# Ledger of designs, part 23: VH-VL binders against Mediator of RNA polymerase II transcription subunit 18 (MED18)

Target 1, 219 residues: Mediator of RNA polymerase II transcription subunit 18 (MED18), of Arabidopsis thaliana (Mouse-ear cress) (q9sjz6)
Amino acid sequence: MSMECVVQGIIETQHVEALEILLQGLCGVQRERLRVHELCLRSGPNLGVVSSEVRLLCDLDQPEPTWTVKHVGGAMRGAGADQISVLVRNMIESKVSKNALRMFYALGYKLDHELLKVGFAFHFQRTAHISVSVSSVNKMPKVHAIDEAVPVTPGMQIVDVTAPATSENYSEVAAAVSSFCEFLAPLVHLSKPSISTGVVPTAAAAAASLMSDGGGTTL
Below, E stands for the ipSAE of ESMFold2; O stands for the ipSAE of OpenDDE; V2 stands for 0.75 times the mean of E and O plus 0.25 times the DockQ between their complexes.

## First folded at step 8 (VH-VL; framework fv_roconkibart)

Design m5 (from s94 with heavy chain K57N; at its last look DockQ between E and O 0.39; V2 from the best seeds 0.00; counts 0 for: pae E 5.5 > 2)
Fold by OpenDDE, look of step 8:
Structure m5 (fold): chain C 219 residues (1-219), chain A 121 residues (1-121), chain B 112 residues (1-112)
Amino acid sequence: as target 1 above (219 residues)
Amino acid sequence: QVQLVQSGAEVKKPGASVKVSCKASGYTFTSYAMNWMRQAPGQGLEWMGWINTNTGNPKYADKFQGRVTFTLDTSISTAYMELSRLRSDDTAVYYCARDSYDFWSGYFDYWGQGTLVTVSS
Amino acid sequence: DVVMTQSPLSLPVTLGQPASISCRSSQSLVYSDGNTYLHWYLQKPGQSPQLLIYKVSNRDSGVPDRFSGSGSGTDFTLKISRVEAEDVGVYYCMQSTHVPYTFGQGTKLEIK
């Protein structure tokens, strides 16, 4: 089964340069530009018993922008999940055609919110394949109006650390991610993405919540 | 062979505390969470909570929050359940049960033999 | 809390005949991972509960094939194709999709 390990945090814009320098040293790879148009879709009431989250992501930094669908599944649960410092969840990712959105609408999915993430990322291979992204979250005043995007979290950046895993190696991958996050601890606090735990939500989660509620208020 | 061996029967007065032990053997103790249930005489099963045997972090059912305490002695592969401010309706057989291997499931594959706790004036 | 309702509560059965126990939950037991965490236990007289079926239809090790579990969403069934004397006891369904974990009332299977 395909999974991923995830931790998230927020960092003030003034500290982003320091984090970039640190990441450059730790990862040993070149920084990549990040410009991602993200559509978060939710299943309608007629699509099964379980609400599923589907994300459509377009990498706008590519010469030919391509769309990727990301199925975000359930998170690890129970006591085992509690003892792990990273979120482990089912995840399936695949490339899709530019008409994928129409397909999902036809299937009964609805747009929950739309975001533009702009920043940079590091992708490196150690014990696990780890991706670190630092990005600002922007909203569009009009649907799909990417060129008119405005910051939702001025002064703040979102830090995302992800690593693909399987049902067989998620423990090792989680440990690797956790270990890596210890090096980032002086600059950014990384934790399991969760809005329900009373922990300070990530900027992305906060932005998503505001967007879902129809609120256009800047964080 | 996996075994969970619990401490012997207890008789307590109302207002007192009881501590039940559950000694595990035949597997790596810290690799599996431990759950606690109870069963009043002639009644069904009631889940009380679990404890992470690696971190010691407990999860209590709301009904028992503030009155029950799960603890560990990992050196002897033993889990403990302490229930305080005992009442007559706490009279029950208390069970420890191992959580399943995968940390996704939350079912109990091995059970202790049970410990009868009688609360009477 | 999720309420688990079993029926019947008493099940007298003739040896060699089939038996069926129903378990209904007050809400869906389908978790976000697509799995349904509904399990069946048997408590034989004077013994601790023992696992029979996990996640709706998977038999635990050593459980005879005469036992089968089925169902989805909120409705579940445990079936015994041919009841044997050793099957006497109280059967419990349990959900662990939602915290707190909750059990059904139990179904007492007896031989007529």
Scores: ipSAE 0.176, ipTM 0.710, lowest interface PAE 1.9, mean pLDDT 89
Fold by ESMFold2, look of step 8:
Structure m5 (fold): chain C 219 residues (1-219), chain A 121 residues (1-121), chain B 112 residues (1-112)
Amino acid sequence: as target 1 above (219 residues)
Amino acid sequence: QVQLVQSGAEVKKPGASVKVSCKASGYTFTSYAMNWMRQAPGQGLEWMGWINTNTGNPKYADKFQGRVTFTLDTSISTAYMELSRLRSDDTAVYYCARDSYDFWSGYFDYWGQGTLVTVSS
Amino acid sequence: DVVMTQSPLSLPVTLGQPASISCRSSQSLVYSDGNTYLHWYLQKPGQSPQLLIYKVSNRDSGVPDRFSGSGSGTDFTLKISRVEAEDVGVYYCMQSTHVPYTFGQGTKLEIK
C-alpha cells in the first residue's frame, strides 16, 4: 500500500531565508524553485460512501506545464495514530495530462478550492526519501486567475515535510521524518497537520545567529 | 515472541484498591498502545481504555473514569491498571492487550493471561 | 455506546460440520476512511481471548483457513467450514469504529 508521512508548520516570512540556509546545510542538495498551481477536488456521493480528496498539481516552473495527481486517502487512526508523532495516510501520486481536470469533473468530482504555492523545496534521500517545502500560499480572487493571486496569510509561510511510505515501513519513515524535523526546531515547530502550534518564540534569535555566520552554523 | 505476563490473582474487600501489572516482552514496548479489558465471571468482555505507552497519556471508558488509573514503568516494559473504591461487581478477570501496530489499529493481537480480582467481604 | 448483539448465544455443533455466528451492531461500523472495524476473538476454555479475524474478513497470522468472516454495515458473520475439537470456546465480535470499543455478549461453541 502507498502511503506518506506528513508534518507541517508555519514560519514568519522574515525568517524564511534563515530556514533556507539551515536546510541547505542539513540536506546538501540543490534547492528547487517551487511554483505550483494546486486544485483540490472532492468527490460527490456517487463515487462512494466516503468522500475522497484529489489534488491536481501544475508545476509552473517547467519549460512546459506538467500536471500530477495526488490522491489523498485515509489517515492512521485510534491508539496507533496516538503513538506516532507524524501523520500517516494513504497517498498515490502520478503524472497526468492537462485534461485530467475535465476527466475528474466527468467522474463527479467538484472543485473545492485552488491555491498557488510559491517558494522552494529540497528533495533528498537519506534513510527515507524526504521532501521539505517552504512556500507562501496564495488564493485566486477569480477561478484560475493565477496572476491575481493574493496571500492567504500575509507574513507567514508554510513548511511541509513529507516522505513516501508503505504499510511495511511507515514507522521507520515516521521516525526518520521526526528525527530530521528536530534539527529545524530552532526555527519552526513541525507537527501533524491540524495540530499547528504557531510560530516558534526562539526563531528570531536562531535566525539572527544563522544569518550572522553566513549559514551552516550550529544554532 | 511477544508475551504479556500479568500479576497474580487478588482478593480485596469493598472500598479497597487493586493494582494489576502487565509486563511486556518480545517487542518495542513504547511502539504499541496497551489496552485493558475485564470479564466478570460468566460474562462477556468490557473495554476499560488504553494508555499511550510512549507518553503515558491514558484514555478511559466513561464508565471507569474517576476510579481507574493507568500507569507505566517503561524501564521494565510494564503497564499498570489501578481500580479504586472496589465493589462486588468489580469481581472479574482483568486483561491487558496490545493494540495492533498496523495502519488500521483498534484490534488486540496479544493478550495477557488475565488477573482474577475477587471483591468480597 | 454501540451495542453488539451476537446470535446464537449457545451453539452446539457436530465435529466436522460447519458453524455460523452472527453479529449485529446498533450503528454502522463503517469508519470515515471507508474501512469497517469489526473483529472476532476466540476464548478457549481456561484461556485468554485470542484474535481470529480483524476488519471483517482478514485472518490473523496462524488462524486456520476454515475460519472466515464476512458482512457489511451492521451485519456480520463468522463461519467455520469444518468444526474441530480445538474450536470450542466462546467467540466474541468487537467493534472499534466508535469509542468506547464494545464487544458482543459471546457465542459459546460446544461439540455435541
Scores: ipSAE 0.115, ipTM 0.636, lowest interface PAE 5.5, mean pLDDT 86
ESMFold2 (binder alone), look of step 8: mean pLDDT 93; pTM 0.954

Design m6 (from k7 with light chain G96S T97I H98Q W99L; at its last look DockQ between E and O 0.60; V2 from the best seeds 0.00; counts 0 for: pae E 5.4 > 2)
Fold by OpenDDE, look of step 8:
Structure m6 (fold): chain C 219 residues (1-219), chain A 121 residues (1-121), chain B 112 residues (1-112)
Amino acid sequence: as target 1 above (219 residues)
Amino acid sequence: QVQLVQSGAEVKKPGASVKVSCKASGYTFTSYAMNWMRQAPGQGLEWMGWINTNTGKPKYADKFQGRVTFTLDTSISTAYMELSRLRSDDTAVYYCARDSYDFWSGYFDYWGQGTLVTVSS
Amino acid sequence: DVVMTQSPLSLPVTLGQPASISCRSSQSLVYSDGNTYLHWYLQKPGQSPQLLIYKVSNRDSGVPDRFSGSGSGTDFTLKISRVEAEDVGVYYCMQSIQLPYTFGQGTKLEIK
């Protein structure tokens, strides 16, 4: 099974340059521009027993914008999940056509929210393939009006650390992500994405409030 | 071999507190959460909560919130359950049980031998 | 809370005969990953509970193949193909789809 390890935090804009320098040193790769239009879709009540979150992501920095569908499944839960400092969840992603949104609407999905994330990312390979993104979160006053996007978290940026995993290696990947996060600790506090955790700063919580709560039973 | 060894039987008065220990061996103690259950005489099993053995963070069932405390001594791979303001209906065998290491954990693969706590006036 | 209901509560069985225990939950035990979080325990007389089956149909290590679990959604069954003397005890189903974890009332298996 395809999985993803995730941690998230927030950083003040004034410290972003320092983080970038740190990441450049740690990752040993070049920074990539990040400009992503994200659509979060929710399944209607009739689309199965389990609520699933579907995200459509468009990379706007590509000569030809390409869409990726990300199906975010259930997260590791229970006492075992608490033992791990990284969120582990089922996740499947694939490239899709420009008409993917229409397809999902036809299937009964509804738009929950849309965001524009602008910033930069580092992708590097060690014990795991780790991606670090630092981005401002913006909302559109009108649906799909990306040119009119306004900051949701002024003065703050979101830091996302993700790594693909499988059912066989998620423990190792989680450990790798956790270890990596220790190096970032002086500049940014990274934790499991959760609205309920008082550890997530207000800006991240605010941004997260725009995001659909993962459907399902929380343990 | 994985073993959970609990402390001996206790007799307490109403209003008192009891502390039960659970010593783990045969595995890395801090890698698995520890759960607590109880069983009143002739009755079924009741889940009380768990403790993160790495961070020490407990999760209590609502029924016991404010009256039960889970703690650790990681140096000796031991978990503790303290129940305060004891009542007669707290008379039960108390069990520690290791949480399984599964992505979707929520079952108990190893159990302690149980500790009888008797609350009587 | 999820209510777990077992039937029967008492199960007298002749040695060598099959046994069946039902467990019903008040809500679906299926999670988003497609797994169902229903488990079975056996508590032998004077002993601690022991894991028999996890996630409906997976036998724990050392559990004989005469034990089998089945079911879906809210209805589950534990079967013993040929009851042996060592199978005497109280069987519990348990759900872990949500907190608090809850157990069935228990089914006491006895030899006739």
Scores: ipSAE 0.546, ipTM 0.799, lowest interface PAE 1.0, mean pLDDT 90
Fold by ESMFold2, look of step 8:
Structure m6 (fold): chain C 219 residues (1-219), chain A 121 residues (1-121), chain B 112 residues (1-112)
Amino acid sequence: as target 1 above (219 residues)
Amino acid sequence: QVQLVQSGAEVKKPGASVKVSCKASGYTFTSYAMNWMRQAPGQGLEWMGWINTNTGKPKYADKFQGRVTFTLDTSISTAYMELSRLRSDDTAVYYCARDSYDFWSGYFDYWGQGTLVTVSS
Amino acid sequence: DVVMTQSPLSLPVTLGQPASISCRSSQSLVYSDGNTYLHWYLQKPGQSPQLLIYKVSNRDSGVPDRFSGSGSGTDFTLKISRVEAEDVGVYYCMQSIQLPYTFGQGTKLEIK
C-alpha cells in the first residue's frame, strides 16, 4: 500500500529567510523553485459510490507545464492515529497529460476549488525521503485566472513536510519526520493537518485547521 | 510476553468512586494506546474509551463523559480508570485492552484479566 | 451509534460439527481506505475476551484455521469448520468504524 506522512505549519513571511537558511544547512541540497497550480476535484453526482477527491497539480516552473494527479485516500484512524504525531494517509501519485482535467470532468468530477502555490522546496534523503516546501497560497477570484491570484493568508506562508511511506514502514517514516520537525523549532510549529471525512484539506483549510487545533483521525 | 495485570475486585457504595489499575509488561508501553471496556454480569461488552499513552490525552465514550477519568503513570507502565458517582448499574467487570500496533487500529489484541466492581448499599 | 445484531444468541453444537454465527450492522463498516472494520472476539467461560478475527477475515496470530470470517458492508459471518471443546464460550462481533465502538450482544456456543 502507498502512503505518505504529512505535517503542516504556518510561518510569518518575515521569518521565511531564516527558515530557508536553516533548511539549507540541514538538508545539504539546493533549494528548488515552486510554482504550482493546484486543482481540487470532487466526484460529482454518482450512484452510491463513495465520493473521492482528486488533486491535479500543474507545475508552472517548466518551459511547458507538467501535470501530476494525486489520489488522496483514507487517513490512519482510531487510537493508532492518536499515537503518531504526523498524519498518515493513503496516496497515489502519477504523471498525467494536460487533458487530465477534461477527462475527470467527463467522469463526473467537479471543481471544488483551486490554488496557486508559490515558493521553494527542499528534497533530501536521510532515514526517509523528506520533502519540505515553503509557499504563499493564493486563490483565484475567477476560474483558472492565475494571473489574478490573491493571497489566502497575507503575510503568512505555509510549511509542508511530507515523506512517502508504506503500510510496513509508516511508523519509522513518521518518527523520522517528527525528529526532523524538532530541528525547525522555534521557527515553525508543525503538526497534523486537519482531518475531515478522511480527505486531505486544502492549504487554506489546513491553515484554518492549524488555528483551530485539528486532532487525530475521528469517525 | 505481553501481559496486562489489573488491580483486584472492589466493593463500593453508591456515590463513591473507584480506581482500577492496569499494569503492562512485555512491550513498549507508550507505543500502544490503552482502551477500557466493561461488562455487566451476564451482559455484553461496552467500550468506555481510550488513552494516548504518550501524551496522556483521553478519549471518552459520550455515555461516560463527566464521570470517568483515564490517567497514566508511564514510569511503571500503568494505566488507570476512575469512575465517580457510582450507581448500582455500574456493577461490572472492567477490562483494559491494548490497541493493535497495526495501521488500521481499532481492535484489541491483549486484554487484562478484568476487575469486578460491585456497587451495593 | 452503530447497532450490531448477532444471530443466533444461543448455539448448541455437536463436537466435530460446523458452526456459523451471523453479525449485522446498522450502517456500512467500510472506510475510505477500502477496509471493513468488523472484528470477532471469543470470551471463554471465566476468561477475558480474546481476539479471533480482525477486519472481517484476518485471523489473529495463533488462531486455528478452522475459524474463518466473511461478509461485506453490513452482513458478516464467523464460521468454525469443526467445533472443538475449547471453542465453547461467547462470541462477539465489534465495529470500529464509528465512535463509540460497539459490540454485538453475543452468541453463546455450547456443546450438546
Scores: ipSAE 0.200, ipTM 0.685, lowest interface PAE 5.4, mean pLDDT 85
ESMFold2 (binder alone), look of step 8: mean pLDDT 93; pTM 0.954

## First folded at step 9 (VH-VL; framework fv_roconkibart)

Design n1 (from m3 with heavy chain S31R; at its last look DockQ between E and O 0.37; V2 from the best seeds 0.58)
Fold by OpenDDE, look of step 9:
Structure n1 (fold): chain C 219 residues (1-219), chain A 119 residues (1-119), chain B 112 residues (1-112)
Amino acid sequence: as target 1 above (219 residues)
Amino acid sequence: QVQLVQSGAEVKKPGASVKVSCKASGYTFTRYAMNWMRQAPGQGLEWMGWINTNTGKPKYADKFQGRVTFTLDTSISTAYMELSRLRSDDTAVYYCARDDFWSGYFDYWGQGTLVTVSS
Amino acid sequence: DVVMTQSPLSLPVTLGQPASISCRSSQSLVYSDGNTYLHWYLQKPGQSPQLLIYKVSNRDSGVPDRFSGSGSGTDFTLKISRVEAEDVGVYYCMQSTHVPYTFGQGTKLEIK
């Protein structure tokens, strides 16, 4: 089973440069530009099924934009999530054509909200393949009006740390992510996204909450 | 088929300890948490805690904290529950049951182990 | 701790008649992910509990469609449209939204 380990945090824009420098040193790779158009789709109520969503992501920083579909499934809970500082969730992804959105609409999915994330990312391989992105979250005043995007949370940026995992190695991957996040702790607090108690919602979560038509997870 | 087979009935004196085993088969042991419940005679069910079979980390209900210990032998897909300083009110059928780390429900249960505490 | 309160505690039913069991929680069982982790178990005489309904309204595999679960927040109901002899036992609601997990007192269903 395909999974993903995730932690998120928020950083003030004034500290982003410091974080970039730190990441450059830690990751040992060049940063990549990040400009991603995200469409979050929802399909009806989850009738007792683990909460999931479909995300279509378009990398706009390519000569030919590339679309990726992500199915974000349920997160570990209870004994599975207890005493783990990293969110482990079911997630599968695949590259798709630009017509994928039509397919999902045909399947009954609806657009919940869309975002434009702009910033940079680091991708590196250690014990796990870890991706760190630092980006501003922007909304479009009009659907798909990317060129008119405006910041949802001015002065703040979202930090995402993700790593693919499987049902076989998620513990090791989670540990790797957790260890890595300790190095970032002086600049940014990273935690499980969308957990119930005492966690400040991420900019993306806040944006989603504000933009979602059908509600969502309790922030 | 999924099976949870528990150890046999136990008779103990007050102050003693009891260790109940739960052997799992028919599935990947480390992909499901093991929970422990008990049921006093003629009474309802009481959750005692869980152990993550992958990480080995237990969580105990406050009522049993300091008196119960969950352990594993992953090589034989077996979970153990040890309850110490037994009292007469610990007389109950003890159950192990699995959950898949996601659903929060127990889909398979052991057959139960009767533990009788009497002087 | 979340207190689960079932009613009634004893439920004598005539074969073929419907039955209804209520379960109330002392606080909301809606988890941060939007799911409600309220489940129903049946313990037949001399047997271990078995899962009947999970997450309020989902029947476990092999559970007849005469069983249905409903509710939200703090109020939940298990219904049996037509009680059969094999339905005799003690029904328990359980919440796993909050730690510690807690059970209702149980409802003993008997045939009149």
Scores: ipSAE 0.693, ipTM 0.859, lowest interface PAE 0.7, mean pLDDT 92
Fold by ESMFold2, look of step 9:
Structure n1 (fold): chain C 219 residues (1-219), chain A 119 residues (1-119), chain B 112 residues (1-112)
Amino acid sequence: as target 1 above (219 residues)
Amino acid sequence: QVQLVQSGAEVKKPGASVKVSCKASGYTFTRYAMNWMRQAPGQGLEWMGWINTNTGKPKYADKFQGRVTFTLDTSISTAYMELSRLRSDDTAVYYCARDDFWSGYFDYWGQGTLVTVSS
Amino acid sequence: DVVMTQSPLSLPVTLGQPASISCRSSQSLVYSDGNTYLHWYLQKPGQSPQLLIYKVSNRDSGVPDRFSGSGSGTDFTLKISRVEAEDVGVYYCMQSTHVPYTFGQGTKLEIK
């Protein structure tokens, strides 16, 4: 069974540069540009039994846009989620062609909403393969008008940390993600996506320390 | 196929402890939580708690907190329930049952272990 | 704790006739994911419980189609369209939407 561990937080845009410097120091790799058009689809009545939700991701940071389908399933609950500080959920991800949107419409899916995420990401290996993204979330005033996108929350950006997991190793992956998030705590608080987090009161001091030291230190 | 086989019946005196085993076979032990229930003679079912076989961390119903301990030996696909400071009203059949980490329904149960507590 | 209340507690029935068992919860059993974690078990005489219905209306593998579950929110029903001798035993509803998991008191089904 294919799963992922997820945590999320928010950071003020003025502190994003400090966070990037911190992440570069922690990860030891160059950042990757992130520019993704996300189309969120939901099943309609024609599918009959249970509704399902699909996300189509179009990576716009390529000469030719590439498409990924992401089916996000149920989060662990009960015994699986007990005493686990990250969200663990079923997730299936696959490369698809540009025709995927038409296919899902033919299957009875409807466009629920769309977003443009713009920012950067780091992909690295600790005890697990961890992906961190920092992005502004933007909406389009007209359907598919990505060139007219405007920020949903001006002055704030979303920090996402994810790692793939399986039924047999998810507790180790969750621990790796949780441990990694502790290094980011002075700038951003990361928690399960269902929890309201807010900005960290120490972020200004942490950012100032990072900027004055030339970006080579961890807090 | 999937089986949960429990240890045999026990007779105990008040104040003693009992440890019931539940050996799993026919599936990957660490992919399912193990739950414990009990049923007093002629009465209904009562959930005692679970243990996450992946993390090894238990959760106990409040009624049993402080008296019950769930443990695992994953090398032999076995879960254990130990109940201490036994009283006569702990006389019951004790069951193990598995659920996946999402659904919280018990698709397979052990055969039950009668624990009798008497003076 | 969520209280699960079954009725009737004793259900004598004639072979071949329908039977219906009610289960009510003190709180909604709809979880934040939209699922309702209400399940039914049968405990035949001298046996451990066995799963019949999960998540309100889904029959477990090997359960005859004469068993059906329905309901929503706090009110649930198990129906047997034509009772057979092998259906004798105690039926329990159980909720796992909330911790602790709780069972109904049981409904003893007997043949007249």
Scores: ipSAE 0.594, ipTM 0.809, lowest interface PAE 1.5, mean pLDDT 88
ESMFold2 (binder alone), look of step 9: mean pLDDT 94; pTM 0.959

